# VH-VL binders against Putative glutamine--fructose-6-phosphate aminotransferase [isomerizing], part 4

Target 1, 262 residues: Putative glutamine--fructose-6-phosphate aminotransferase [isomerizing], of Saccharomyces cerevisiae (a2p2r3)
Amino acid sequence: MCGIFGYCNFLIEKTRGEIIDTLIEGLQALEYKEYDSSGISIQGDELESLNIYKQTGKISSLKEEIDLYNLNKNLPFISHCGIAHTRRATHGGLRRANCHPHNSDPSNEFVVVHNGVITNFANLKALLMAKGYVFKSDTDTECIPKLYKHIYDTSIELGYNLDFHVLTNLVLKELEGSYGLLCTSSHFPDEVVAARKGSPLVIGVKGKTDMDVNFVEVEYLDQEEDYLKLNTQTKSSGNVLAAAPVKYNTCLRKSPPFVHNT

## First folded at step 21 (VH-VL; from V4 with heavy chain S56K)

Design X5
Fold by ESMFold2, fold request of step 22:
Structure X5 (fold): chain C 262 residues (1-262), chain A 122 residues (1-122), chain B 107 residues (1-107)
Amino acid sequence: as target 1 above (262 residues)
Amino acid sequence: QVQLQESGPGLVKPSETLSLTCTVSGFSLSSYWVHWVRQAPGKGLEWLGVIYTSGKTRYNTPFTSRLTISVDTSKNQFSLKLSSVTAADTAVYYCAREWISTGQSDYYFDYWGQGTLVTVSS
Amino acid sequence: EIVLTQSPDFQSVTPKEKVTITCRASQSIGNSLHWYQQKPDQSPKLLIKYASYSFSGIPSRFSGSGSGTDFTLTINSLEAEDAATYYCHQSDSWPLTFGQGTKLEIK
């Protein structure tokens, strides 16, 4: 039993402390018994930076790790997407390097949390090592953020400016096996992407209107207010494109394979 | 511009307490943790401990009962006290910094002080 | 506690030669291994972080490789100023530990 959790606030200011508390509370709701690791990723002090905090042991050990930094918990974020992971105790030796999240590179350009098994991990690792990527862990998950960076860098070299969702689909095409994953990136601040194959995933949305938690397959954009108005009789719009900014906290974005509410 | 400068007495009597100061400049204490490392004459490097931004410390196992590391952030000064010293504590003592802005606590040292020799002798 | 064993302990080398220094960890440490240079009467200086990433300002003749338990520091075209003691250092597990050092002298 492993758990992943994502939290997004969009155009609704939250402090770093509030964001960390929300991520930790999300992990605590997933804790079943003794866990052997936990971690989170949030934006750092600099624009285009991501920080990772992770530790073996219980979630209390993660809190202690975060406390070492004496972070400015009052730092505000008008929009932010964070990710978190916790893993059940395995009774084996566990290195901090094997904890999630995993990164693409020392600058944390891409950061991933994942549940599942990537069956072609050995082939992906060999390919990425040949391209100069250095692996720190024993986990199959580490290939995912490195693959993100490889494909991203290639797309930039070819002159593309891909949406995070599109980049994710390119990455997923190379993965074999089962997965539930969340990815954040310094290249796509304020965004998180989610994907699943053979794992349950549930998304909740909270805003100033009623919340609907029964999502089977959900992809949220900056226009979530339109979704929350399903029971409102609305007039057909003309051919003018209108965008409504999201005023609510959102959990994450999701790609469409079939999911079940767990 | 980055500077770490160790200072201390140079000579300490056995059984007494060794006390050192590391004065730092050219970087933010919120972006770096400071470690202490020593080197006995003609020997290798030995990590002693670290003080975190929170004020908490971690010490190498042989030193847990004798070592105290502290910081005065208003003076940009780190302190090391090693009690009950013997001749085996004769060494060059270094302070060294670790970059922590990515949150992963990488625990490698990008900049070291010049070191200060402490001799334990009567 | 993780023991790092370097080889050789000492080596006299001719300028412009390629020099290889090894570091073996007592258990797997991924790529959490770093290399330092310490010239006579000086403090250590960081050369390589995470086995293979050169630190800022390090001459291109220095390179690192390896993962797991076996690591290598390579100096291409050795220069006279490279006479120093070289240390590996692991950051995977507490306590942080260093190799015993490899002293290079110029013939």
Scores: ipSAE 0.640, ipTM 0.820, lowest interface PAE 1.1, mean pLDDT 80
Fold by ESMFold2, fold request of step 22:
Structure X5 (fold): chain C 262 residues (1-262), chain A 122 residues (1-122), chain B 107 residues (1-107)
Amino acid sequence: as target 1 above (262 residues)
Amino acid sequence: QVQLQESGPGLVKPSETLSLTCTVSGFSLSSYWVHWVRQAPGKGLEWLGVIYTSGKTRYNTPFTSRLTISVDTSKNQFSLKLSSVTAADTAVYYCAREWISTGQSDYYFDYWGQGTLVTVSS
Amino acid sequence: EIVLTQSPDFQSVTPKEKVTITCRASQSIGNSLHWYQQKPDQSPKLLIKYASYSFSGIPSRFSGSGSGTDFTLTINSLEAEDAATYYCHQSDSWPLTFGQGTKLEIK
């Protein structure tokens, strides 16, 4: 069974090491049996940069992959959104190219983790290849971040300034099948969007203030395009999807169990 | 601005240890991994191994018992040592770099040193 | 170990003609194939990454295609400075391996 996990800290300083540990612990909480592959995406050293670390095999193989880079694990982030994915062993071997996360391009402008089946993948792939996108993997998921980038680039050329959740709605309209996904982007730093079709999503919120409680409103969509938005402002109606920096740390999941957020 | 320069003795006696350095400049060691590749005279390219920014290494199977790759980050120098050499180890030795700033390892080489010829002969 | 077999081993070519070099992998490697140019007495230089992505600063006359086991490097209008040996290189599986090379000379 595939699992996706997201972790956001907002105005609560966490080091890169703490963020990585939280993402890995979230993956471990999803599975305690054999892993087929795992991966994470986090911010790089510069704001508006995203890095992907992924590997086939056990979670220890992912840890070994990350260790090769000798990252500055003490680097602090006042706000950060990270995503992670794990996949249970099935049959046959896997290539690293098929591991999640998947990217839109070599610069990681859009990065996606996904669970489910995109039934119109063949059509989307043909369209994106005709527009010059190069596919590295055999997975249906790879079309999602590439579609994000195609629609985003088109909107910029046409003079639009789309919010991440508006962009996401446009992408979701083109997807057929079942899915749960998390997307981050260098164009929308400190934001993560979540979308689901046919599965509940659970959100944990943790606050620091002993005397005050802050509330985050979320909206679920119609049955076919269910996705979740975290917003620090009130929303009224409509189909909305976005994650932005939240005063409290938040974890996003397709399914239980929960991962603690500090 | 990017420079990789291999250096070392041009002649090494059989059964001794071949020792080379690769001095680098014009790029951050934290953004690149360095590989060693060799080319016997008139032959193709043979990958020897890589050293990661963590200091861990990976070697091509035939060389695991004889090859040591290391780095001195304070000197911007990578080192290769190949023990128990024979005439078959006569080659031009290259260091080459791999860009890693996206966090994803691609294992292709965007820049190569000039190479240094090492001859193994009595 | 993945064996890369290039064809032809050698070709003498007239300037301005189209040249095609092939590389066949012993098993599927997706698009994890890269092309290098090595001029006489020089180091290899990266031309194409991931089968079809031109590296920065590479003339547009160089292009790559293919996936799986069969790959092609094309030089659409050969220039005199393109006389060199060309190598394919796979990054899908350990150890990293190179093709045996294709040498191009000017007639």
Scores: ipSAE 0.621, ipTM 0.812, lowest interface PAE 1.4, mean pLDDT 80
Fold by ESMFold2, fold request of step 22:
Structure X5 (fold): chain C 262 residues (1-262), chain A 122 residues (1-122), chain B 107 residues (1-107)
Amino acid sequence: as target 1 above (262 residues)
Amino acid sequence: QVQLQESGPGLVKPSETLSLTCTVSGFSLSSYWVHWVRQAPGKGLEWLGVIYTSGKTRYNTPFTSRLTISVDTSKNQFSLKLSSVTAADTAVYYCAREWISTGQSDYYFDYWGQGTLVTVSS
Amino acid sequence: EIVLTQSPDFQSVTPKEKVTITCRASQSIGNSLHWYQQKPDQSPKLLIKYASYSFSGIPSRFSGSGSGTDFTLTINSLEAEDAATYYCHQSDSWPLTFGQGTKLEIK
């Protein structure tokens, strides 16, 4: 019901300034009506850190918020995943806490942007509050990153080492309603997961000729006729083609540059 | 070893300008924003304003016409100037820092200076 | 502006007892409430951030709870050194505001 946008560069250097500009431009392409908030999440200065910048109002207010930090926009990233969101004015109250992205905790262990309606939000919130989670917003989305952290922490306590896509499948299993979401985590650097149920999701891939796309892993949950379509072209010219949207529940993951033991 | 230290004249005459300096050490100015807060003798705390890494400022509404906060990053010094003072401006003045490395501005203060008492009288 | 009302204003307490201090906001502030301790002739010291997250180095006897408009600071086994004034502080809306304080004294 709002706009989400993700931008990933894999093994091709982009500066923080270029990444921020691309995320902002993605939001501006979606902002043709009255919207009352926006936000982005990018990697911070330290390895495995995530930063969130968000503000009520127009995109210009988000730009002003980011400007307060005087970030080093020349900082290079050989690989990076950023996420961004805008929303309609008729959501919860006009508080900065209600803006996306939403986090699991003050350290931003899990960060989510989401479009849709989580119909079992009240039940999930009650469960998470009973587990000691403190909610700061009126949005249904806030349950998602907190649920990620709860399941993640529980898995570690039980001696498991879950992949991000496995963790995501466990989280999605508990969600009811519709969603298009993107999630990043300090526990899974250089990875983003995307999931869709009842909302269209388009993935574009641009690369060199003869490119292997195994870095995009697709898993379908128990749903009738779900699919994704990928296309690649030369770097000197790009053509990004959308996968034909159908109703499906899918988790996507970007693999790291090298494999250790998998 | 985090340190914030306020300094300046302890006595200022009415209608003149109160001028204070906060000297900081033990932390990066790129990872923190510095706020000014005051406390009248025997009273509670009153937030005055903040200066951001960009050099932009935000002031509490009653002070917007009288207050100037600035920074000299080469000296690790923050400055506060309050013009046209009255006896009501008699207070202990603190500088306090806010952590900003995760991008979300939290607006809580993890370390405070010792404070410096400024008395306005003639 | 958001008014924070603390209760009680003053409490005389015995060491080893459990003490609770409340803070009520004039409108919902989510969990954007923080607690400070100020000992006589000292500057404030951060105890609790975001209603329930303990700051580094704070003794485990201090804990916080609440969300929305009602918040509580708990000292579960009071020490003599805990005699101080305690302030709640909201960071949800401009201007930043503090409660009027709760003074704890040892009997």
Scores: ipSAE 0.640, ipTM 0.811, lowest interface PAE 1.1, mean pLDDT 82

Design X5
Fold by OpenDDE, fold request of step 22:
Structure X5 (fold): chain C 262 residues (1-262), chain A 122 residues (1-122), chain B 107 residues (1-107)
Amino acid sequence: as target 1 above (262 residues)
Amino acid sequence: QVQLQESGPGLVKPSETLSLTCTVSGFSLSSYWVHWVRQAPGKGLEWLGVIYTSGKTRYNTPFTSRLTISVDTSKNQFSLKLSSVTAADTAVYYCAREWISTGQSDYYFDYWGQGTLVTVSS
Amino acid sequence: EIVLTQSPDFQSVTPKEKVTITCRASQSIGNSLHWYQQKPDQSPKLLIKYASYSFSGIPSRFSGSGSGTDFTLTINSLEAEDAATYYCHQSDSWPLTFGQGTKLEIK
């Protein structure tokens, strides 16, 4: 059992400290006695940078972890997206490395929290490892942000500038299993993608003013759709990403106030 | 170029306090944690403790009562103080850095100082 | 604490031979194992991180494998310059710990 929580402020100034507190409070609301790890991702000091903080134990352990860093908690953000996760160890064991969020690379270009099971993670992991990605955990989730980066980089190399939504759809096509997930990226500031397949996901919106539908886009795919096929083949490994049909119930992009899945 | 350099007295008397300094250059202090590791003559490596970017510290259990690690960011210097030394504290002392990978610690040491030998003798 | 036990403690080998050093952890540490090389009168040098990933600038003859409790450092073709003591290091749990070291001599 896992819980994921996202918090986004859009054109409403919040301090880093307030953002952290909100994420932590969200996790606390999801927390059961059985949970034994937690983590968050928030924007770093630099523009288009993401930080990750995670720790085994209770939420208090996560707070302690965050306090190991000399963070300016008074730093204001007009817009910001953060994601959070809490879990009982069910995959990979109780290790700090297995805590969410998981990243694509040391620079955290893509960051993911996930509730569910990626059943084809072994194949994905093998492929991504062959491409030079460094895995630090035993979780199936770690393949997801790395897959984001792989597809993103490939698209750029091919001359395509994909938006976060399209990129996400390409990633989801490669994933098998059930999932609720949140993804943030340094390439897409102030955006968060939420996706679910066979796992509930709740989105709440609170605004001072009316929001345009473009701020919160929800897509339901019941049929197979053809998307741009990227060359993801690796000559050395012979492994390829399978272009399998993808069916998902919900995909959200832009800046919702919060998203959670229990 | 990344540099860590340990310095201090090479000789300390029993019961006194061993004091060392690690001077660093070529990298930002905000992006690394600094660890102290020692090696007794002809022996293996022993982790002593770490200082975080917040200035907080964690010590290996045997040293919690005797070890103090601190930082002076204005001087790019890390300090180690080990009190009540005995012959067992004779070792080469190293400072080493750990990259915190934008909030994620790796807990491996990519760069080490050259080490400084401290002999505890009357 | 997690105890790392290396094997062998000492090995004398001929150049160009394949060398294998093992490190066993007292409990599972996933892939949170790192390898260092230490030459006489020098500081340790990082070789392998997270069991199987070579650090920057490390020759390809060095490789690492393993997960859980059993890990291996392999030198595929030993060079004279590889004479050193090798240490495994775990970063899974506090306190950080090292193996006792494996001294490699070249005949």
Scores: ipSAE 0.733, ipTM 0.870, lowest interface PAE 0.6, mean pLDDT 88
Fold by OpenDDE, fold request of step 22:
Structure X5 (fold): chain C 262 residues (1-262), chain A 122 residues (1-122), chain B 107 residues (1-107)
Amino acid sequence: as target 1 above (262 residues)
Amino acid sequence: QVQLQESGPGLVKPSETLSLTCTVSGFSLSSYWVHWVRQAPGKGLEWLGVIYTSGKTRYNTPFTSRLTISVDTSKNQFSLKLSSVTAADTAVYYCAREWISTGQSDYYFDYWGQGTLVTVSS
Amino acid sequence: EIVLTQSPDFQSVTPKEKVTITCRASQSIGNSLHWYQQKPDQSPKLLIKYASYSFSGIPSRFSGSGSGTDFTLTINSLEAEDAATYYCHQSDSWPLTFGQGTKLEIK
């Protein structure tokens, strides 16, 4: 049992401290008495860098963990995407290493929080280990950000510059099971992708003006046209994993704001 | 080049305070936590404590009342003070770094100082 | 605290032989086990991180395996320079702890 929470501010200045507080408050709202771990990812001090903070225990333990670092909480961000997770330990034991978020590498190029089960985790892990990725946890989630990086790097080597949502779809094609997930990346600043298969996901939008719900673009991979595009890309990449077609419920991507002038 | 170097008196009398300094270079203090580990002669390794980038500390339980770790960031120096020493505190003392991997600790020590021997004797 | 017990305490081996050192944890630590090499009058050096990943610059003859409570350091073909004491270290829980060490001598 898990809860995931994402918070994004776009063209509205927020301090690091405010962002952290918002993420923590979101987790607190999701917190169940049996939850025993939590974590967040936020932008680091360097441009396009991501930091991860996570700890076993209650939300208070996460706060304590964050306080171990000398963070400038007054640092302003015009745009920022942060993600958060809280859970009761199920897959993997109650260990700090098993707390979310999980990263692709020590530089946190890709960061993921996840609710659900990746049933083909063992195979993915084996593949990624063979590619030199270092696993630190017992969770099935850890393969996801590493898979992001693998597909990303491969695409770059092949001369493709994929959008975050396209990259996400390629990743999702390789995942089996049920999931709700959020992903951020240093390669895609101020973006967050959300995906679901069999898990609920709720998106809230708050703006100065009435915003159309179309501000958030939702992509359904069940559409033959989109699937064909993804398949074509997969075939062209040669060294990228190819999995059988899977039905996807929802992939969320950033879209330009639709302002409804009432 | 990464470097950690311990320094301090090689001899301390019983009941006095052992004071050591670890001087570091070749890396950013903001990306690492620094640990102290000691090794009694002919014995294994014992973790003493850690100082975080915030300046907060965590000590191993046996040393909570006697151990103080601090940092002077302007000098790239970490300090260890162990009070009320006895013969049992005779050891080589090491400082070692832990990479915090952009907010996520790795929890292993990739580089160690050369160590400094401290003998407690009257 | 988590207790790490190494086996054997001491081993004398001939060059080119395969050496295996075991580390057992008092409770499951996943893969949060690391191996260090310490030569006489030197500081410990990291060999293996997270049970099976070699640290930079470590010869390929060194390898690690295991998860949960049982871990193994293997030297596939022992070299004379490998004479040292080897320590396992867990980072799963506070306080951080080490095994008692395995002294390896070369005949």
Scores: ipSAE 0.730, ipTM 0.868, lowest interface PAE 0.6, mean pLDDT 88
Fold by OpenDDE, look of step 21:
Structure X5 (fold): chain C 262 residues (1-262), chain A 122 residues (1-122), chain B 107 residues (1-107)
Amino acid sequence: as target 1 above (262 residues)
Amino acid sequence: QVQLQESGPGLVKPSETLSLTCTVSGFSLSSYWVHWVRQAPGKGLEWLGVIYTSGKTRYNTPFTSRLTISVDTSKNQFSLKLSSVTAADTAVYYCAREWISTGQSDYYFDYWGQGTLVTVSS
Amino acid sequence: EIVLTQSPDFQSVTPKEKVTITCRASQSIGNSLHWYQQKPDQSPKLLIKYASYSFSGIPSRFSGSGSGTDFTLTINSLEAEDAATYYCHQSDSWPLTFGQGTKLEIK
């Protein structure tokens, strides 16, 4: 059993330390059973950077791992998205490498935490390896962030500038199985996408006042014509696996910031 | 250009403290952990310990009582001190870097120093 | 600690031959195995990371395979410059450990 947790602060200043604490506390709250590994992803020192910290053992081990790094915990963030994961090893051994989050590349362009099983991960892995991606884990999850990067890069090469939501939909079309996942990206700062197929996901929104309208857009993956066109192009280029049409449940994205014209 | 260079006395007397310095250039200290590995003459590689960017250290168990690794960031230098040396400590000593890009270690050594031979002899 | 056992300890080969070096781990380490080349009077050089990925600048004749406990370094079409001692290294668990090395001589 695994738990995923995301924390986003928008236009509310939080320090790195506070963000880390919140993510860790979130993981602790999910601990109904003894987990054997945990990890977080937070923004790096640069706006377009993501860091990953993960470790086997108890949450205390993760804290210790984070402390190995000389992090400025007092660094303030007006907006920030972080994701976290805790697991009991089910797929892959109890290894640090198998801990979430998983990344697309050493620069962490895409970072994913995942609950579920990607049943076609072997095929995806083979494809991605052929494209030069380095796999470090034995998990099925690791193909997801790499697939994000692959589709992203391909889209850019083709002259498309996809938003995070559309990109996510393209990724999800290639995934088979069940999943609850969170994804962050250096290409999409201050955004987090959440997707589910067969796994529960809960979103909480808190405003300063009860009158604040906070919107989270929830969309169902529909075969939009534009997605089909992109997929056709990618298929023709041999860069994307032809996935059978799978019914996807929900994709979530952040609503555009309400410009409070005060 | 990435460079690691070990330096120190080539000869140390038994029971004394072996002190070595690893000077690094061509990369940021904040993005790498530094390991010490030694190789006895004609023998294999033995991992000694690692220093993290926080300054914390981890030592191989046989050396926990005798080994101290430290860093001087102002000089881009790492130090190894091994106390109470014996002939068994005669070896080429290497410093090597481990990339920790974006908060994750790669867990392999991509670049090594040239090594420095330390002979323990009376 | 995880013990890595290489085979063979020594091999003498003719140029252009295929060479295979094996490394066995005392327990499963997934793909957390790396290969280094050490030429005489030189420091180790990274060849293969994570069992099968060539490091930058490494000739294509070098390849790695394996997972779990059994790993292989292969040199296709040996060159004279490949005379060296090769070490496997595991990074799965502390302490980090190395194989005993395989010395490759070229006839």
Scores: ipSAE 0.742, ipTM 0.875, lowest interface PAE 0.6, mean pLDDT 88

